# VHH binders against o75319, part 126

Target 1, 181 residues: o75319
Amino acid sequence: GNHIPERWKDYLPVGQRMPGTRFIAFKVPLQKSFEKKLAPEECFSPLDLFNKIREQNEELGLIIDLTYTQRYYKPEDLPETVPYLKIFTVGHQVPDDETIFKFKHAVNGFLKENKDNDKLIGVHCTHGLNRTGYLICRYLIDVEGVRPDDAIELFNRCRGHCLERQNYIEDLQNGPIRKNW

## First folded at step 10 (VHH)

Design ga21 (framework vhh_4orz_3)
Fold by ESMFold2-Fast, scan of step 10:
Structure ga21 (fold): chain B 181 residues (1-181), chain A 120 residues (1-120)
Amino acid sequence: as target 1 above (181 residues)
Amino acid sequence: EVQLVESGGGLVQAGGSLRLFCAASGFTFSSYAMAWLRQAPGKRREWVALITSSGRTDYADSVKDRFTISRDNAKNTVSLQMNSLKPEDTAIYFCAAREYPYLGRSYDYWGQGTQVTVSS
């Protein structure tokens, strides 16, 4: 098999900013070494990510990488002005409380340091959908008091793809609030 | 003493326009995101529009292209221009302030609200 993530081509590269929040979701960028396996219109490098964000008249202030690998791109492929945070998450499983806490802490810290600007928190896993959508929605529900169905609808609409994993959806709708702290 | 005082509400016919104002005092207005939320009879309070400290705006889908939020940091005011009003826009409209421009979280400061009634 090739080294491009399974189903990666099935997803839009970048969603729209989620209104009323600082979040934008996208699929994992692939460094230049993957381009020989992609048609020109399929390429989505770190540079392509920043170009697409700029085309939406937005600016990234933080990237949170939820993948369980470093093979797709390196932090040094990103502009030095944009902080990068790695939170290793395994697919298919609802993230544990420690992972949820790390995500919430990073988001809260960014927002506190960036209250005088409108820079975005970019969040991605491999497809920018299930783990990404779960953690963004979990933050909105637990920290911001958004109703679960409203958070999920907002994410789905802005990402351009619906959360697929029923265990993630069930946890968001009926699971306990993770106060963490 | 923190205050948010709304004005500009009233009765208007469908298709009409209203401009709501919110005068803020007692906090560093320029550092806060400002929002408009509304509560229709028998419904929960819903977010309508947000303007960040940097001037970025966001709108609920139900009001996009009809409503415009703006702010004047020199006067400590936020306003909501409401065009093409519909009966379903009938609600009490609240001005709210928060340090971080989050969706759905409790706001740091709230106004008393101003009634908007749109007749069919």
Scores: ipSAE 0.000, ipTM 0.240, lowest interface PAE 13.1, mean pLDDT 87

Design ga22 (framework vhh_4orz_3)
Fold by ESMFold2-Fast, scan of step 10:
Structure ga22 (fold): chain B 181 residues (1-181), chain A 120 residues (1-120)
Amino acid sequence: as target 1 above (181 residues)
Amino acid sequence: EVQLVESGGGLVQAGGSLRLFCAASGFTFSSYAMAWLRQAPGKRREWVALITSSGRTDYADSVKDRFTISRDNAKNTVSLQMNSLKPEDTAIYFCAARDYPYLGTKYDYWGQGTQVTVSS
């Protein structure tokens, strides 16, 4: 159904691009059918997403959707020029190694194919925070050699909200490096 | 052979300015992101500034609004203008190149570094 996700209104729609990276994080866009349950200033459709990215003088080149559902918006609600990748992830649990591998592979492929532009990789789960922040930080730590605390701090600052799930934070700080690519 | 050669380092007083240059050869410069990283004695390398092949710039918070990175594709050079220098900016500054942007220390090509010393 068209039920607004729990606490969805509590989060900023879109963060800032993470400096030195191609990442930008946001909460799940909601298609037009959800707008009857939202005030005008609360609306965040796929169109609103692209308008907000443009307002930051940025351009999306890939969207990675980490939600476990397809009910919030459809890929066809996005511009045809922007690739869309769905990686089904369950909330609360740390993403498994297969999920981490898929994320890293998609990011690496995008970066190699987009060397001549500054297009961004947009990543979202429901709130654009825990699963989103985990996978972005995991990439920065494992692939780019960023210190865990530095990656977490950068994500928190740019997203405008701090990672909330202690098990995700603990895995990033003290868990094994996932060398699965 | 790929080469990155830094120049422009030296001794300056706190509050002063310095401009670093990096001359690149042996690769398709215009296709690479160029970065400056620094390393103080006994510390690990720290990312400072990045300029992408398309000209987008990014800076570490510690140098934001004080440093400006620029590139000249016709001359295969990248430059770092450093203003309002602080003793904490004292380090060896390295020019580095990679085929896509990132922070951290994983770059394809590195220069030998140029010393910057800021007196109190």
Scores: ipSAE 0.562, ipTM 0.801, lowest interface PAE 2.0, mean pLDDT 91

Design ga23 (framework vhh_4orz_3)
Fold by ESMFold2-Fast, scan of step 10:
Structure ga23 (fold): chain B 181 residues (1-181), chain A 120 residues (1-120)
Amino acid sequence: as target 1 above (181 residues)
Amino acid sequence: EVQLVESGGGLVQAGGSLRLFCAASGFTFSSYAMAWLRQAPGKRREWVAYITSSGRTDYADSVKDRFTISRDNAKNTVSLQMNSLKPEDTAIYFCAAREYPYLGTKYDYWGQGTQVTVSS
């Protein structure tokens, strides 16, 4: 259906690029059919996403969609030049090892294929916060050796909102490193 | 033989400036991102700044607007201009190279480091 996700309006549409990385986080774009339930200043379509990225002098090279639904927008609403990857991720539980490994594999593949440019990896769930922040921070901790607290602080600052789910934060700070094999 | 050799470290008073240099040899310098990382006493290494092969720069928030990274591909050098130095900037500064930039500590090539000490 065309119901606006709970609390979706409370979140900044697009964060800032995370310095030292290729990551940028945002909330889920909503296709045109949702716009009649939104004021003009609340609209955030796939087109609006790309306009806001350009306003930051950035360019998307990959979108990773972590939502557990396909009702908000279709891949066909995105430019053909930007690859789209769907990783169905449940919202309340810490993502399982398979999901974490899929995310890491996609990021590693993108970085190897895009070493000659500065294109970004756009990551979103419904609010662009908990699942999104968890997987980005998990990548930085496990693959790049960033300290958990530093990864979380960097994500929070650049997204403009702090990670809210305590189980996600606890896993990042004290959980096992997933060695991606 | 790949080599990264840092220079320019030393003792400086708070509010002062230093310029660090890194001379690179043994690899295709122009194809690599170059970074500076630092390690303060009793702490882990942290990323400070990088510059891509295309010349794009990025900085850790703690040094933004105070430090400037630059490179000279003709001379195979990368430098770090450090202004408005604080006691908290006291660390061993390492030059590092990687095919693409990243704020973590995983780099292909490393220098031996140069000591920077900022007195209050």
Scores: ipSAE 0.351, ipTM 0.691, lowest interface PAE 3.1, mean pLDDT 90

Design ga24 (framework vhh_4orz_3)
Fold by ESMFold2-Fast, scan of step 10:
Structure ga24 (fold): chain B 181 residues (1-181), chain A 120 residues (1-120)
Amino acid sequence: as target 1 above (181 residues)
Amino acid sequence: EVQLVESGGGLVQAGGSLRLFCAASGFTFSSYAMAWLRQAPGKRREWVAFITSSGRTYYADSVKDRFTISRDNAKNTVSLQMNSLKPEDTAIYFCAAREYPYLGTKYDYWGQGTQVTVSS
């Protein structure tokens, strides 16, 4: 039902754009039915998401939702001008190669379609941290040739929270490059 | 045929300034992000600065507030103004082009490079 995800309140709603990329990370927005359990300053609805991104002088062109549920908000809560892509990912586990390929394909397609503008790819899981940070960093490492430690540091700084799951960090630093641009 | 030709490199004393230029041809310059990368002796190429097709600029922390990247779409050129130069800025500087902006060293087109040497 209306249960707030564990530790959801502990995280900043929206990070900053990762400089030199089209990525911005955030925690899952919660539709209005969750607001009865939140103080006004804790609310982070889909509308709040777009307002916070506009406050940074940025514009979303795509949202990639990595959660394994649709209970937090619905695609119809988003403006029709912003495409929504669902990639179901299980928490706690490093995403499999097929999931990584889907993410890379979606990002590459967006960048090709949006080369004449600076619109952002918004990526979120429940907290906008572990699955979100893993897939963004994996993209930067595998597709863009960024050093693993540099990708992780950039994500941590811009998100305002450090990647927490050691298995994700280990895979990024020492795991194989997935050659599936 | 795509060409990127760098100029403006040279020898300068620490604390001095240099301005690098890159002349581009063979592609729709205004639609590409343009970057400057450098490679010091014995090191890998590292990203220094880039400018998006829309004119947004980004800088590596090591050069922030010292270097300024700019572009002139009418002349198909990108420039790098380098101030307060340090010996550790000594490197071959490369102009590079890419359809999409990114932090890193992977680009679609590369110039041949121009040498910058900063003496103590």
Scores: ipSAE 0.013, ipTM 0.425, lowest interface PAE 7.4, mean pLDDT 89

Design ga25 (framework vhh_4orz_3)
Fold by ESMFold2-Fast, scan of step 10:
Structure ga25 (fold): chain B 181 residues (1-181), chain A 120 residues (1-120)
Amino acid sequence: as target 1 above (181 residues)
Amino acid sequence: EVQLVESGGGLVQAGGSLRLFCAASGFTFSSYAMAWLRQAPGKRREWVALITSSGRTSYADSVKDRFTISRDNAKNTVSLQMNSLKPEDTAIYFCAAREYPYLGTKYDYWGQGTQVTVSS
């Protein structure tokens, strides 16, 4: 439907680039049909996303959409120059190994193909927080060797909101490194 | 005080090999990603190779099958083995450190650089 996601208005639209990485996190953009339920200052369309990224002097090279729905916006609402990847992830549960592997593969492929530029990987779920923060931190820990607490602190600071789900935080801090194939 | 000191540069003929070393001090070396970047005369700095704190490596396509990066956490050193050198590899080579890995030119700490010259 056309209903605004629960608590969506409570979150900042776009975080800041995570220093030392190519990641930037944001909440789900909402296509034009949602705007009748929003005040002008609450609107965050796909166009608004790109305008806010540009205002930070950054450029998106890939969007990874972690929502389990396609009702909020369509890939056709994005600029043709920016690749879009959908990875369906269920909320509340720690993402499974297959999902973690898909995310890692997409990030590694992007980084390999974008060595000559500084374009960002934009990652979002509904609020750009729990699933988004988990997968970004999981990548930093498993692939880049970042300490779990440092990855979480970096994400929280740059997103402007702290990871909320204790099961996600616990898995990042104490769970095994995933060697997905 | 953080310090990165490169060594091993020099003049070599095309097809030859050199090994560069970087000695690090003043920070928790084992927790940092280490990289080699280079700058050729009149050109911008470019990233060459990266090794993460966990030992995972990445290479620029121009050097992928010829260069090998490695680290020794007990000695706080990172090295770059350069094989099958080409005149196009002529550059000043910089050792760099960053807490989070990065396949670009933005690093927290830098060495002074060591000159590598490859003759045709």
Scores: ipSAE 0.000, ipTM 0.131, lowest interface PAE 15.3, mean pLDDT 87

Design ga26 (framework vhh_4orz_3)
Fold by ESMFold2-Fast, scan of step 10:
Structure ga26 (fold): chain B 181 residues (1-181), chain A 120 residues (1-120)
Amino acid sequence: as target 1 above (181 residues)
Amino acid sequence: EVQLVESGGGLVQAGGSLRLFCAASGFTFSSYAMAWLRQAPGKRREWVALITSSGRTHYADSVKDRFTISRDNAKNTVSLQMNSLKPEDTAIYFCAAREYPYLGTKYDYWGQGTQVTVSS
């Protein structure tokens, strides 16, 4: 059946807004069919996501879904007023330049269209940690000129969990700047 | 012609307060996010506080609960109220503007900076 992703329960559902940016990171929401395997306090549906964002006095303007599957929830489970972008990203390997470009283009487009509001870009993979943290940090480093260590520390603090994949961390700290936005 | 002009810097004793002002001209102030950044002797420039076009505020951890950023769109000014100042707050403080909020050091427009010195 619908198996809960491995270690999904180990992570906070939603991080805090990354101050000075439009980013907020979270783990993948799970549609109602998964709730039979979850205690009430463990549930994190698309509705729960929007409730938790509202509880932080924030508003989502875009969701970027980095998972390689559509099993966990459907775009139709989200409010029609919030754009949804799927970027199929395989885990474990550093995202390729095409994936990095797609992410940067989506973020830049959102910021240009939303310069007169404070709506957030919500980014998630399965755990809202490795692929999510990599792409957010890569954006901050390459586009915004943030020092790699500062970007990583900001993401870790706001997400409430540290980036785990050493190849991702190494690429952020010592890899080339991708000039493909 | 875009201009950002800071004022209010000076020498103050540890535990004291200062208020910095930035007067903006030459752009649609109300549409821009405004920020304060600082550069201490021998250190890189760092972001301190940001206020969005809608009035939402963000602060670096080192200044949270001590500094307050505010804006006055009628006067095209942004201000930084600095309380409980520490010697570590000694730096040149810069006013900066960007169309959307940004935590880092990349801004569209910059002021010339104003010196803040906190004595022990």
Scores: ipSAE 0.013, ipTM 0.431, lowest interface PAE 7.8, mean pLDDT 89

Design ga27 (framework vhh_4orz_3)
Fold by ESMFold2-Fast, scan of step 10:
Structure ga27 (fold): chain B 181 residues (1-181), chain A 120 residues (1-120)
Amino acid sequence: as target 1 above (181 residues)
Amino acid sequence: EVQLVESGGGLVQAGGSLRLFCAASGFTFSSYAMAWLRQAPGKRREWVALIYSSGRTDYADSVKDRFTISRDNAKNTVSLQMNSLKPEDTAIYFCAAREYPYLGTKYDYWGQGTQVTVSS
C-alpha cells in the first residue's frame, strides 16, 4: 500500500548540519501520492527537502538512501545535479560490514571530489534516525577517530532525536572498528 | 618535512585572553582544513575549533562565542583567539591539519601542543 510509514510523523523532517562534518540527516521524503494522507504542515516531499536545506543556507551534494524499499519516492524526483546512492539496509539489524564499507567508500569518494566546496552529504532511512545515525556515527568513530559517546551526542543533538535502538548504540560504543577486507 | 609549530600558550587568570598561533610547513596549507584540539589532564583529546579551506568555521559548544579561529594562507598560519578563559579551558592545545574537515582525532598532521593554564 500507499500508507505513511509507521511513526514517520513523530520525527522532524530534517536536522541541522553536524558541525565539523559534511553530514546532514533527514527522514524519508514522500512523493506527492502520499500527500492526501497528510496535513499541509506534515508534507515532506523531495522538493520540501531541498527547500528546507536551502533555508538553513546549506546545499546538498549527495543523497544516500538507506531504506530497503523504493516506494516512498523515485530518484527521478530529485534534481539531476545531486547524485543519489541507494544502499539497501535492513531496518532492525546492525548494518553488516559490507554495508558499512559501501557507506564509508561513498563518503570518502564524495569528500575527495568536493574539497573545494561546502556541499553536504544527506543521509536518510525511513525516520532518519537508527540506520542513518548508526552509519554516520560508525564513519565518525572508525574513520575520524571520534569517541563513540561524542559521535552519538553530536548526531542526537543535530538530528533533534536520540538514537532509539539499543543494539545500534551498544555496537557503536563497544563493537569492533570495521576495516576493509 | 611536514611541521606544525604552536606558540602563544602560557599562564593566564580566569576571564583573561590568549592568542595561539600555528605555523605550518611542508604541505599545501591552503588545501587543508586546520583544527585546534585540546587535552585536559586526565581527559581524552577533544575538538575545539575548525577552519575549512573555504574559510568556514565550526566550534565546539563549550567554546562557542568565546573562541575565534582564523587562517592566513599567504603565511601558512592558523590562529585561535581565546577570550573569557575559564579554569576548565586548562589543557594542552594541539594544531592539526586534515584534507577532509572533521571534528575527530584522525588528522594527517599534528603539532606538539602548547600548554594553556587558566588559574583561579
Scores: ipSAE 0.017, ipTM 0.471, lowest interface PAE 7.2, mean pLDDT 89

Design ga28 (framework vhh_4orz_3)
Fold by ESMFold2-Fast, scan of step 10:
Structure ga28 (fold): chain B 181 residues (1-181), chain A 120 residues (1-120)
Amino acid sequence: as target 1 above (181 residues)
Amino acid sequence: EVQLVESGGGLVQAGGSLRLFCAASGFTFSSYAMAWLRQAPGKRREWVALINSSGRTDYADSVKDRFTISRDNAKNTVSLQMNSLKPEDTAIYFCAAREYPYLGTKYDYWGQGTQVTVSS
């Protein structure tokens, strides 16, 4: 399908880098074929993403795509110099332990490879909010020892939108730490 | 033998200023992110400010625009300039080092801490 995702226009395209981390969150970029349904100021293509990141004096070093679809844009629409990782996640459900492990492994690998630069890990789902916020916060809580409420507040403030899904918030606040092997 | 030694703490009136210093030895200082964390009585240790190996700085929202972190790689020191101090800033301040910047409490090396007391 060539339809704009529901509520996609309601969200800011790109948040701010999360201080103390290498994370930046954004909503899914839409390839050129979607632009017929958007006003010029509503467009957010892969090119627009990179322009907005540069406007913040930041640089992307990795994109992690959490959507359960390939229809919104292709990896080929991204600069060849930026690694792209697809982790298929279903909306509405708290990501399973295997998904959490894949995310943590990708982040840890990026950080090891990028010790001598300031490049960011860009994370997105459809709206760049619930699955995106969950996995970023889960990483901060489980790996970095950040308090759940502090992680959630930091994400909400930097994304410019608050996590909406109560099951995700509940899991972050009161769920078990995922000690990945 | 890794050492981080803090200095510059003390008693100050609300609205005043203090500058904390941390002298590092025993590791490749220029390759590490340096951070300041604090622990108030009865509270958990919280992150305050960090500066990475390239000189990029980050601050907790509670201290943004009041505190400035800086480093001197030639002298293996990191410092924290604290302005417009509030009673809520009263805490033991710790210098910490890690290869990656992060706002949690997982650091490779820690100092012993220096007391900062801000009177109302």
Scores: ipSAE 0.501, ipTM 0.780, lowest interface PAE 2.5, mean pLDDT 91

Design ga29 (framework vhh_4orz_3)
Fold by ESMFold2-Fast, scan of step 10:
Structure ga29 (fold): chain B 181 residues (1-181), chain A 120 residues (1-120)
Amino acid sequence: as target 1 above (181 residues)
Amino acid sequence: EVQLVESGGGLVQAGGSLRLFCAASGFTFSSYAMAWLRQAPGKRREWVALITSSGRKDYADSVKDRFTISRDNAKNTVSLQMNSLKPEDTAIYFCAAREYPYLGTKYDYWGQGTQVTVSS
């Protein structure tokens, strides 16, 4: 069935672009088949995502989907002009080094190919919070040299929700820098 | 040779203003994002403001609504207008250039810095 993810309604659909970066975080969009379980103001389809991005005077150039499923929406539900990348991640555990490497590689490739524009990298997991926030902060810390507390604070302010998983926060603050390029 | 030269620093009283300038040469200025970073005594360098090649502006939360970054591609200059200065703004201010914008400290080209001192 068309089961709404647990607590999905508790989170803002889309955060603000993180200043000084190309990142914008959001919760998973839900295809039209889920709308029968939602009030009109609760709907957040792929189309709604792009409308909300445009309302902020922003434009997506890449979507990175961190969910472990494809049941919420399909790549075909997105505009053909926006690249889509799937990186399967499980919830609750800190992403492994291979996952971190894939994320960093995708971000670096996008930035090199988009030097002449201001298009954004949209990142989401189910709630657009823990896995999403971890990988964005990990990138800022490891690749860009941002202090861990500053990266976390910036993400929390722009997402409009604070990272909830203590193991993720602990790894970001005190864990090793991942030297995977 | 690539060169970034800052000017406009100095001593100012709290509540005052300064305008910093950075003159760039030796690279395709219009294709680069330009940034200002600062280093306070005994602290690490931190990002302050960024302007992209298309003119998009970003600011650190600590300087938002007080500082304004701008660029002039015809003159290969970037400037930082600093208003309502506070003692905690005391730092060496660096001009930096990068092909794509990011708030971190990883930049391709750096100036030597200009001292800004705000007295209470």
Scores: ipSAE 0.594, ipTM 0.821, lowest interface PAE 1.9, mean pLDDT 91

Design ga3 (framework vhh_4orz_3)
Fold by ESMFold2-Fast, scan of step 10:
Structure ga3 (fold): chain B 181 residues (1-181), chain A 120 residues (1-120)
Amino acid sequence: as target 1 above (181 residues)
Amino acid sequence: EVQLVESGGGLVQAGGSLRLFCAASGFTFSSYAMAWLRQAPGKRREWVALITSKGRTDYADSVKDRFTISRDNAKNTVSLQMNSLKPEDTAIYFCAAREYPYLGTKYDYWGQGTQVTVSS
């Protein structure tokens, strides 16, 4: 169906690049068929995503899509030059170790292959907040040794919205480091 | 043998300026991101600024608009221009190098640090 995701309009389309990292977070783009249900200023298509990234003087080198659906847009709606990776991630639950490992592997692979540029890893779920923020912060904590509170603060500031799910926040602050290699 | 050697630290009064330098040797400098991190008395090391191999710069919020990082690939140096210094900037400043830019403390190579003391 073509129903706008619940609360999708409540969130800024695209955050700012997280300084010191290659991450930028955004809410799910909606393909053209959804525009009939949106005012012009509410539209956020795949094309709009790339226009907003360019307006920030940034360039995407990878999109990681954490939604558990393919209904919002198709990979074919994205520029051919930008790789797309789907990691099906169930909402509400803290992502499992397998999902965390897949995310870390994708990020590490991108960074190794993109040493010669400053291209960004775009990460989104439905709202670009809870699953997105969790996995980005988990990466920063586990792989880069960032303090949990610092990672969360950085993500919240750059996304323009605070992580909402207390179980995600609790896991980031007090949960175990996931050793993946 | 990889070496990063910092210089330019010292004593300065609040509102003053200092410029730190880091001379690098033993690796392909132009391919690495360079960063400055600092450690205040009794605190952990924190990231301050970085410059990527392509010249993109990033700063911690606490120093943004006051500090400027730059690099000279021909001389294998990175520098940090520090303006409008505050007592809170008092720390040992470390030069660090990594192939990927990250604000965490996991860098491949580190200097020994240079002391910056800002009096109120």
Scores: ipSAE 0.649, ipTM 0.841, lowest interface PAE 1.7, mean pLDDT 91

Design ga30 (framework vhh_4orz_3)
Fold by ESMFold2-Fast, scan of step 10:
Structure ga30 (fold): chain B 181 residues (1-181), chain A 120 residues (1-120)
Amino acid sequence: as target 1 above (181 residues)
Amino acid sequence: EVQLVESGGGLVQAGGSLRLFCAASGFTFSSYAMAWLRQAPGKRREWVALITSSGRTDYADSVKDRFTISRDNAKNTVSLQMNSLKPEDTAIYFCAAREYPYLGTKFDYWGQGTQVTVSS
């Protein structure tokens, strides 16, 4: 059946836009078939995502889905005008260099094509926290020259939850910059 | 040919105000995000305020509610109004320009900086 991801209800659905960036992080939206297992206040569908973004006076221009599954919602559940990119990532593991490269390439491409607007890059994994926070912070550190602790603090504050996985935090703080490729 | 020229820096007492100006030339100013960054003695440059080509503003937490960034595309200028200044605001303030708005210290064009000193 349609089982709600573990701890999914523990997290704020959508964070705030990260100031000075085009990033906004959120937990995975759940398609309508999951709503029978949720109270009305707990629902967070693809439609709810776009409503919450609009309530912040923001507009999504790209969604990057980092989950290792397609069971939670389908690209067809999103407005046709918003590009959707799937990057399969395994939870608990620091994303490999190939995954980091794909993420950076997608972000750079979006920004180049959207220099004349302020549309946001929405990034999510299951909880919108560990894999999501890692890749956003890795981008800010490697591409934008942000200090690791500053990137992590900014993400934590804007997401409303702190990065939980020590291996992710350790790699961000002390790992190599992935500038090759 | 590209130039960013800062002005308005100086010495003020804690609690005072200063307004910084940056005059831009040599690029299509209206298409660029403009930022103010600062560097205090012995510290790295830190981002302070940003205004996008569409007019959206962002501020670092340390200056939020005290500083206001604005731009005038007709005059090719960006300004930073600094209120309730504190000794810890003492730094060289740099105007910077970038085609895309990002956090950090990576910008396409930089000014020479203007000194702001806040005495206790």
Scores: ipSAE 0.267, ipTM 0.651, lowest interface PAE 4.0, mean pLDDT 90

Design ga4 (framework vhh_4orz_3)
Fold by ESMFold2-Fast, scan of step 10:
Structure ga4 (fold): chain B 181 residues (1-181), chain A 120 residues (1-120)
Amino acid sequence: as target 1 above (181 residues)
Amino acid sequence: EVQLVESGGGLVQAGGSLRLFCAASGFTFSSYAMAWLRQAPGKRREWVALITSNSRTDYADSVKDRFTISRDNAKNTVSLQMNSLKPEDTAIYFCAAREYPYLGTKYDYWGQGTQVTVSS
């Protein structure tokens, strides 16, 4: 379908780089076919994403798409210079260990290949909040050894919106460390 | 002002033990990973041990099973227990801090070092 995702307009399009990391989070870009239902100031296409990142004096080196659909935009709508990775992640349930492992592997691989630059890993789900925030925080906790509350606070501040799903927050704060890095 | 102050170095005979301490001030210690690195005369600085803010530990192969890193967030200290010391462990030992140990390439803060000398 061609309907705007529920509450998509309620969220800031792009957050800020999380200081000390390579992560930046954003909501799903919407291809031109969705713009018929949007005012000009509400549009957030793949092109708009890259313009907003550039306005922050940042550069994307990888996009990780966590949505469970391909209806919002096509990988071909992205610049050829930016790799795109799809990790199908079901909404509202805590991501499983396989999904967590794929995310960690992608991040680690990017960092090894980009040690001589400062390019960012862009992560999004539909709203760029719950699945996105969970996986970024899970990486910081499990791989970087960041304390859960510090990881969550950093993500919330930089995204400009707080993680909303209590089961995700509970898993980050009190769940087991996944030693799958 | 940020400060890392090492202590506990000294002279010890081969096979002996030493415990190094690093006292930290001026930053949120509990949110930082802490590391020990060492530099022998005429050689480059090498990483020895790391402890993350959630107490995950990693060690260089040369010291694994002999050295143990630990931290005390209430006292803002990190320590390195060194057992079965060898003459090749002789070096100046540095304490260093980094918020994201695997994402970054640089340590944010460094101590001045403490000398460890192991006699044959």
Scores: ipSAE 0.072, ipTM 0.531, lowest interface PAE 4.9, mean pLDDT 91

